VH-VL binders against c7peq0. Designs and how they scored, part 46

Target 1, 252 residues: c7peq0
Amino acid sequence: MHNKIYNSFIDRKAKGIKSFAVLIDPDKVNPADIADLAAKCTAAKVDYIFLGGSLVITNHLDECVQQFKTLCDIPVVLFPGSPSQVSRYADALLYLSVISGRNPELLIGQHVLSAPAVKKSGLEVISTGYVLIDGGAPTTVSYISNTTPIPSDKDDIAMCTAMAGEMLGMKVVFMDAGSGARKPITESMISRVASQVSAPIIVGGGIRDAEKAYLNCKAGADIIVVGNAIEKETSLIKEMADAVHAAAPVLK
Key: E = the ipSAE of ESMFold2; O = the ipSAE of OpenDDE; V2 = 0.75 times the mean of E and O plus 0.25 times the DockQ between their complexes.

## First folded at step 16 (VH-VL; framework fv_olinvacimab)

Design a24 (at its last look DockQ between E and O 0.91; V2 from the best seeds 0.85)
Fold by OpenDDE, look of step 16:
Structure a24 (fold): chain C 252 residues (1-252), chain A 120 residues (1-120), chain B 107 residues (1-107)
Amino acid sequence: as target 1 above (252 residues)
Amino acid sequence: QMQLVQSGAEVKKPGASVKLSCKASGYTFTDYYMHWVRQAPGQRLEWMGRINPYSGDTYYNEKFKSRVTITVDKSASTAYMELSSLRSEDTAVYYCARGVEYSGAYFDYWGQGTLVTVSS
Amino acid sequence: NFMLTQPPSVSVSPGKTARITCGGNNIGEKHVHWYQQRPGQAPVLVMYYDSKRPSGIPERFSGSNSGNTATLTISGVEAGDEADYYCQVWDVSSGHVFGTGTKVTVL
């Protein structure tokens, strides 16, 4: 059970199946809307619910996780802004190291501090190389982390960064343009990274429509994460999910 | 004011190639996709493809993928569409159209169109 | 290939309501956009994401989408509304797809 979520990532990738994840901020979501949101996600066959935010309060996090777990069968994966944002009720935790930056606190410092609590939680822990890409505007992540994102046109830097993360033992690579990104990650960059990395690749930030979601998958993304767009328009969930699921046929 | 200004009408023989231009002004050229859409006489609109002017990434209609090439000159804020192996059926008005910012969901601004006539 | 079907023509008297339909398999699960094209002119966006109006488009234009049919509704039709109207969606198999078009005639 300890690797159920990660194994799902690996298995789906091996089969050429692309996955769609809905990102929800526990501090922004209206509890009254969660039931409807869960229903829409279920109907759209969303593969994962990612819960996280830079300023998540623990009690809100627990409540939000429990609500989703009660209302649907979709795996809930924590995507925290800090390694300390943990809920034992989730199915897994992406343990993020910001490898695109050079902030030692985000590389290992915060992990050392949070490690006892994370271990005690009993959660599946998925070591994740977080690669922040310039989305054309300061993001919450860049501001909080005080790190410089990789320029959007530097495919080779992104590639080498992801490669390094993988070789250091990180199980998943998360490429993110950040919340509120103006410029989503380019297909060329995704393709470049995918050509050199075997680990599952998660892509998020600035994805606004089904076309972009689809093309990111075609470029090599294994999991597409969308938050802001669906917050504004929940009807996008089905359209984007369908596009992602159609991006690659199951290997026969 | 935002404008897309296209090159002038073209007359070509079957088998030839045509390259059309679309000059953008009034906005940041690299912040929006540029699409190409054509319309044969009395027919519906037909999407051909698009380009991300910033990255150069392209996305084509499979129908035209083997014959169409979309490019940009960022310094000139100009997009280009080249269609090769022209046929009589390629006679149409060709439009450039701006897509959503770094997306292609819909087309909010259109060029005036360029008539391409293919005849023997 | 994904297809969008529109009635070839709709006739309406001034001041009345015109309804233009766009049919497609499970089109309600997609977002539909609409364009107006007057004779000899380029298309103009008049509706996006089913029911959103661009700046400059009057409130008498509205849109809906459910099931297998999207509808552009023009209330209080004016002579200037006479044009061809096209619906448009994105599909994984075809890319951007336009409807067959509807000629709206104001009587």
Scores: ipSAE 0.833, ipTM 0.914, lowest interface PAE 0.6, mean pLDDT 93
Fold by ESMFold2, look of step 16:
Structure a24 (fold): chain C 252 residues (1-252), chain A 120 residues (1-120), chain B 107 residues (1-107)
Amino acid sequence: as target 1 above (252 residues)
Amino acid sequence: QMQLVQSGAEVKKPGASVKLSCKASGYTFTDYYMHWVRQAPGQRLEWMGRINPYSGDTYYNEKFKSRVTITVDKSASTAYMELSSLRSEDTAVYYCARGVEYSGAYFDYWGQGTLVTVSS
Amino acid sequence: NFMLTQPPSVSVSPGKTARITCGGNNIGEKHVHWYQQRPGQAPVLVMYYDSKRPSGIPERFSGSNSGNTATLTISGVEAGDEADYYCQVWDVSSGHVFGTGTKVTVL
């Protein structure tokens, strides 16, 4: 159906229901472990599987998508390292523009190259303003994108960036400290952005425990995405999902 | 060498306030959450709250939320906990405890504790 | 309010195994951390995320967590293991919660 995944983002936000997404990097995941991951995500009522990363060397994306689609009913949403990395078997694509940066190739240039293939894929395409926040150390994203992340204490810059992205037509704001980030995004910054943006807000990078996932939701995040911590400890899936689902809507 | 050094013992009357300090050394102060945990005589440990020293973001146990304030002085690498409207049941040893780097899931290092006695 | 209940005491002979339980509703869905507290001293972390040992904690300390019970196991108990032991979790209703505590006596 048209806009099924995006409509789930906005419908859940309207109801005050927070969502938990597990990020899987096709280059890092052992295919033998996917069945166990899918079972754990299903049991924990994980809301989305995000597939992708900043750099995907092996290009096993299609195979990984198909395995998850076979093993569970959880929507599979592509989080590509570049706009040209697509799989028609997924449920949706986060079509990311790095609006926090000044690299024209990641703002629109690669999208010009990839758009015909993306359109031909038949995927639901979700316009996503990608806001890279300094995660306390260089990340693969910051190096590959050749962009300067927004400093972690510049809440108003993050807010204005997200606000501008929404005004320019972005349907979703993705605040990301980067996979493997040392420092997660502060609750202060999340709440500042949430106060001025109506679009669903995805927050990821450096989230290591259920407390932080919960507090990010209380600050105004709509979707919490966790990858690295779960790769290290899959038992966190249930505890983090429960924490996210227990969070109440933020009242400004 | 990592160290958390707390302020000295306090004797207070009911209704007063107390402000305890915890000076950190041997690590990057702003990279670790600082928690406050108390222990009444013969009782279990009780978590009171914590602060992110970088941002000032706080998270309190609902039991204490109306009476506790946790702050930091980044230039002095020092955390503070102020507890107001003291009552005799607040007599306890108060610990500062450090989380792990950018996570508050568990407490990997503890200060020596500060005894606060509230006596009518 | 999330409750963690521990036996008040455990007596164990030197060289034997002490098992310290921590009961909580569906505690197996949480991650349990354990602290050792000797008389007059601050707590020391001895186990985290159910079964992981901090640096400097001997392999004779182990942990498990399933269902409604987490367990800290100390094999080959030594006199220096005599202390109070507390489990701890995070819960949305209460924040960080400690167990009632278990005094381990080596005799």
Scores: ipSAE 0.841, ipTM 0.929, lowest interface PAE 0.9, mean pLDDT 91
ESMFold2 (binder alone), look of step 16: mean pLDDT 93; pTM 0.952

Design a25 (at its last look DockQ between E and O 0.90; V2 from the best seeds 0.85)
Fold by ESMFold2, look of step 16:
Structure a25 (fold): chain C 252 residues (1-252), chain A 120 residues (1-120), chain B 107 residues (1-107)
Amino acid sequence: as target 1 above (252 residues)
Amino acid sequence: QMQLVQSGAEVKKPGASVKLSCKASGYTFTDYYMHWVRQAPGQRLEWMGRINPYSGDTYYNEKFKSRVTITVDKSASTAYMELSSLRSEDTAVYYCARGVEYSGAYFDYWGQGTLVTVSS
Amino acid sequence: NFMLTQPPSVSVSPGKTARITCGGNNIGDKHVHWYQQRPGQAPVLVMYYDSKRPSGIPERFSGSNSGNTATLTISGVEAGDEADYYCQVWDVSSSHVFGTGTKVTVL
């Protein structure tokens, strides 16, 4: 089946259905906890599991993917921060270009190096424009990317960056404040981007409660991704999923 | 040393507007959402809305959305709440309350309250 | 609208345990926060995310939340615990909702 995960993004956006993704960092999750996470995600009807992060040191990615795939039916989507974050067992790969940055290695250089392995993996590859927004403190992704994040109050810069990415062929826009962000992306900025971009919009970083997840959806995010807050408090999975799903419009 | 100091009591006639202030000190004003919550005599607390002082993003209780405006003056570390088209039912103590850092889930510090009386 | 219902009052003897309930439809799927309000004073946060205590709140305060009921429990009740107590959640239909309030009276 070709483009199964991407088509689910598009189909849900067309229906006004918002999606909730749980981000798991293989370096932070204990293998013993994965069964509990999978059960909680299943019970909460989480739409996607995103695996990866800006820095993966422990080489647990492949094991994490396989465990989630055996423990639940939720699609597993890779969110790679480095070439080592490719696993053939996942359902899809967010093939990220850091379009907010001016680092040629993260714009295209990394892709040249990884493309043969990515193609051989058989993964569904989803062209993703990655837009890094300042999260109020240096983050792992801002340091590793060697880029200046878009300032959190420069809505038009974020909007123009996303527009350019879409015009250049990116199928998805991922607005991210980064792992460890102090502050999440503002509803104002999400709304500005959503007003000019028809591609599905993923928003992540610094989202700590159901209200913010809901308001991000109302501002125009299509997929809300949460990692850090859920790692600290897995009981948030159900409440956040409910809030995101409740943002779906009632059909006329 | 954190303080939320609210403006003094107000007496208003039906149909008027009131604008209350809440001056913050002892913390970084723009890092915390500012909420407004009221309490009519003998009644429960009622959330009215909040503002992100950094971005100006607001979120209002639908009950009040047409009559409430929440604003900030960042240079004065002060939040304001204006309630228009006052009714006798709007007689209450109005509190400003600080959210947690970059989250509005709960309110970890409260102002002293401002009594607004609406009577003919 | 999402509704949170609390008993109007709870009477408890000093040194005993007060249990203050907060009823709501599937409230166990939400995170409940609790406030103490002494007469003529502003509310003070005493519990957040169901069972977490703010700094300065004694360990005799505890909380739970499951099904349709959240509970604030005050063990070893002292005279200073006499106050009104309000639960609070966020819900998409009603935004932030406070409970009806419970007056705790220490005999």
Scores: ipSAE 0.832, ipTM 0.926, lowest interface PAE 1.0, mean pLDDT 91
Fold by OpenDDE, look of step 16:
Structure a25 (fold): chain C 252 residues (1-252), chain A 120 residues (1-120), chain B 107 residues (1-107)
Amino acid sequence: as target 1 above (252 residues)
Amino acid sequence: QMQLVQSGAEVKKPGASVKLSCKASGYTFTDYYMHWVRQAPGQRLEWMGRINPYSGDTYYNEKFKSRVTITVDKSASTAYMELSSLRSEDTAVYYCARGVEYSGAYFDYWGQGTLVTVSS
Amino acid sequence: NFMLTQPPSVSVSPGKTARITCGGNNIGDKHVHWYQQRPGQAPVLVMYYDSKRPSGIPERFSGSNSGNTATLTISGVEAGDEADYYCQVWDVSSSHVFGTGTKVTVL
C-alpha cells in the first residue's frame, strides 16, 4: 500500500495522462460546503485532493481529511506548509524540501524535527523538491519561509534547481507560484524544466482558467494544482479538469 | 482610462504580408494577455492567437499558426500581428483585445479594429 | 471541432424581454461569455463566466448556462440594445470559439 500514490504519479506520466488536483485549505473551507465540493470533484473526475495551508491546525486537518475520505474515493494528498500538518487519515504526504531557497530549516532542519511523527503516522511519504517561482507578489510561503523565489523569467535557474532536486533523490518536483499568485508559471519555464527532469512535475499557483491549465500540461506539467480560482468559482472544476485530461492522449 | 488603439487600414495584394499594431494605455501592459480576433464581412468573430506580453509566450489558432506571428514591444506597450501569404479570404476587420490577467478566458477591452483588404 | 450555434435573429418590442440562445455540446460544462456589437463598432463584453456582468452593464442583462444551451436575457429591451450578440467559449480542440451571432432587432 505504500507508494500507491507515487506509483500512480509515475504510471500516469508514463502513459501520457495529465492529472488535475484540487487544492483545499482546511482552515478556509467551510465544512458545510465540503459535501458539494466532493460531489463536484467526483463528477469532474478530479484525480487528487491536495490538502494544505500555511496555518493549518491539526484538528481541522484531520476532520477535513476524514470528510473527503467519507464523501468520495479521490486520493487525499497532504500538501503541508509545516511539519506539524500531518494526518494519518490521508493517503500520502508530499514531504517538501524548498530547494529554490537557501534556508537550511526548509531544506532539512524541519524534516529532522518532524521525521518521528511522520514515520509514526504510517503515511506514504513522497520526497518532493519544492521550487518556488516568483508570482509577482510575496506569497504566504515566501513570507513565512523567508526565502527568495526564483525569478519568473529565469528558466535556466528553475531547470537547474529541479535537476539538482531529482539527482538528490527527490521523487517529485513541485513548481509553485504560490497561493494567490498574480503571475502563474510560464509555459517556457515548465517546458525547460520538463526537458531535463524525468520525475513527475506538479505545477500550481495563479492558474485561473482552462486554457492556462491546458497549456501548462502541453508544456510538460504532469499534475495541475488549482486552489484559489476554484474557491471563488467551483464551477471551474469541471472545465479545468476536462482541459487537463484532454491535454495529452493516452499512449497506445 | 484604458485604450487599445490600432493602426490604420491596409490594402494588400495576394501573397503579400501585413503587420498591424495595437498600442495599449491606461493599464500595465505586461499584466494582461493580448489577443487578436478578426471578422470577415458579414461573418462571425474568429480568434487568431494571443501573446503574454511579459514572457513573450504565444498561443495560436491552428488555422493560422503557419502564417501568423504575434509580437510585442514592451517599451512601447504595443502588440503586433503579422499575417503572411495573404489571400482574398483574409479580407476582414482585425481586432486586438485584452484578455484576463495572465489568462485568456474572455476579452474585456477591444481595439477599434483595422480593416485589411486583400485584392488583386 | 467545437461549434456554437445561435439563432440568426431575434425581434423584440421595446420594454419586452429578449432571449438569445447559444447551443453547444455540453456547453454547461464550460463558461460562456457574451459580446455586443453595434453596427460599425468593436465588440463589447456584456457577460462573462455565464452570469457575471462587467461594470457599466445594466442589470437588465443576465446570463445562464446549463446542459447544451447558454442564454443571454435582456429584459426591458431598449432601442440601444439593437446589435449583434456573440457567445464565446474556450475549447481544447478549437481554442476560443465564437457563436454564429444573433441580430437583435428592436421593433
Scores: ipSAE 0.843, ipTM 0.920, lowest interface PAE 0.6, mean pLDDT 93
ESMFold2 (binder alone), look of step 16: mean pLDDT 92; pTM 0.941

Design a26 (at its last look DockQ between E and O 0.83; V2 from the best seeds 0.82)
Fold by ESMFold2, look of step 16:
Structure a26 (fold): chain C 252 residues (1-252), chain A 120 residues (1-120), chain B 107 residues (1-107)
Amino acid sequence: as target 1 above (252 residues)
Amino acid sequence: QMQLVQSGAEVKKPGASVKLSCKASGYTFEDYYMHWVRQAPGQRLEWMGRINPYSGDTYYNEKFKSRVTITVDKSASTAYMELSSLRSEDTAVYYCARGVEYSGAYFDYWGQGTLVTVSS
Amino acid sequence: NFMLTQPPSVSVSPGKTARITCGGNNIGDKHVHWYQQRPGQAPVLVMYYDSKRPSGIPERFSGSNSGNTATLTISGVEAGDEADYYCQVWDVSSGHVFGTGTKVTVL
């Protein structure tokens, strides 16, 4: 079906079921470790694999997508940092507009260049309002995007940015402190945005433990994305997934 | 040198409230979660809750949620814990304990403890 | 509520190995942290994330966690290791949970 991945976001949000996504950077992951990583994600019932990074320079994206698709049934969603990060083998693409910034290339310019290839790819395209929040130190995404992040204590600015993105037609809001962020997005900011936005909310950056993943869900995040902490310690996959899934209502 | 210095011992009657303080020094106060943990005589440690000093976000043990309030004064690098409607079973040593930078998974530094005695 | 059960006491001769267990349902899916508490003193972190040693904790302290049991191991036990030891995890049911505590006695 046309919107399989997006509909899963919406259906799970409607049921109050929280989702856990593992972010894999194709430039950082050792191909020899992908089988073990896929097995751990499957055993932990990870809901999505997000593939991509701010700077994908090795060009192993297609190989990485194909390996995960062969090794597990978990949907593979592209999280691109540039127009060149497109793989026809993935299940969906988060088509990110950096709405928190004032860089016209990241708002719409790169999309104009990539749109024909994206359309030809046959991927499910998910219109995503990307809201970059200050993570306490410069990140690769902050530098590469030439964008000033929203200050971490300006909840109303984050809320208004997300509201505007939703009103302009974006299907998903992605609040991100950035890969390598020192501090994660506060629960108060998540709650403020969630109070005014109906779209699914993805939260990532700087999440280091199961408690924070759980509390982000309680604050109103729908999808928790973790990359760096899991890259350093894959045993966190199971504990974090359990914490995220435990934030859902008990059915019995 | 990093220090967590807690307020002095308290003696309270049932039904009263107590507000304990924990003054931090030697590190960036806002970057570390502050937890409160108590220990009744001869019993195990019991986690009560914690605060993110940067944002004010709190997370409480459900057992205490209706009676405990954790706050901070950022300018004084001080955390507070107030426990209301005191009972004799609240007699314990109360510790503040610091998490790690932007993570509350474990407690890498502890205050000296404050004895609260509740007796009629 | 998630429960962590420890033996009340462990006796060990100087120079020998003390093993302190922490039992919990599927505790191997969690990350376990350990604290040492001497009489009249605050706890001190001695192990985190199952097997990682804080700065200043000697290498004779080690840890493991699998299945339903986490273990803190102290090899070459010294008189100064005599203390109460508590394990700790995070769980959704009540947040941070401490074990029942184990008194290590060096005889």
Scores: ipSAE 0.849, ipTM 0.933, lowest interface PAE 0.8, mean pLDDT 91
Fold by OpenDDE, look of step 16:
Structure a26 (fold): chain C 252 residues (1-252), chain A 120 residues (1-120), chain B 107 residues (1-107)
Amino acid sequence: as target 1 above (252 residues)
Amino acid sequence: QMQLVQSGAEVKKPGASVKLSCKASGYTFEDYYMHWVRQAPGQRLEWMGRINPYSGDTYYNEKFKSRVTITVDKSASTAYMELSSLRSEDTAVYYCARGVEYSGAYFDYWGQGTLVTVSS
Amino acid sequence: NFMLTQPPSVSVSPGKTARITCGGNNIGDKHVHWYQQRPGQAPVLVMYYDSKRPSGIPERFSGSNSGNTATLTISGVEAGDEADYYCQVWDVSSGHVFGTGTKVTVL
């Protein structure tokens, strides 16, 4: 049962299949809306539910995870703002190291503190190189993490950062413009990273429509994550999911 | 307040190239995609392509991909569309249109249009 | 290629309701936008994301989208509503696609 989610990432990538993930903040979502949201995700064949936020409270997290697990069969993956934000009811945890920054606490310090709890949870743990990209303004992630994001036009820096993460043994690369990003990650940057990284690439932040989702996939993203846009307009789920699933890059 | 002002009418021979301009004002140029859409006489609107003025990334209609080049001059807040190997069928009014911020779902502002006539 | 089909014309008397349809395969799974184009003028956005009105567009304009048909409805039609109307979507195979257009005539 361990590595089930990670294996799905690898398998789908190997087959050229692109995946769509809906990001839900447990502290922002109305519990009364979860049933409808789960139904829409199921109907759209959403591949993953990502649950996470910078200020997630454990009890809210558990409840949210349990609701989704009850209402649909979509894998629930924790995308925490801190390594300590864990729920044993989820299917997996992205264990994020902010490798775009130089904050030792976000690189390993917080992981050391959370490691016993994470281990005890029994969750599948997916080591993730988190690469924060400048979204045009300070985001919640950048503010809380107190790290400097990679400039949006520095493709080579992003590439080298992702390469380093992979070579250090991180299983997944997560490129994120951050929550509330105004400027999403460019296709050129995604392409540059994808050209040098074999690990699954997750891309999020500032994706507002199906075109951008599709083009990110074509550029080399394996998983597209959308949160804010869907919070504002849940009807985007189907259109974006279809676009992502229609993306069929040439198999390398 | 927001305006897209396009260059003047063009008359070209078959096989020639034309380069049109679209100057934006009243908003932050780099924050919105710029699209090009044409309309032949009595025909429907036809999307040609778009550019992200911030990154320079382009996305083209496959029908025009081999003949169309969209560029920007950030300092002048101006987008350009060059169409090569012109044919009589390329006779149309060409519009620039603003997309949503770093998106292109719909077009909320349009230029006044530029007539391009291709004739022998 | 993805295609959008509209009736070529719709005639309506002043004060009555005009309905303009836009047909496409599973168009209900897409967001439809609408544009008004008067003779000799550039298109103007009148509806986006199926049913949202831009600022300045009267409440007489409404939109819906389900199944294989999107509809722009103009209630209380006025002489000034006489124009060509185009629906528009995004598709993975074609990019941005416009409908064939509908000429609305106010009798």
Scores: ipSAE 0.785, ipTM 0.897, lowest interface PAE 0.7, mean pLDDT 93
ESMFold2 (binder alone), look of step 16: mean pLDDT 94; pTM 0.953

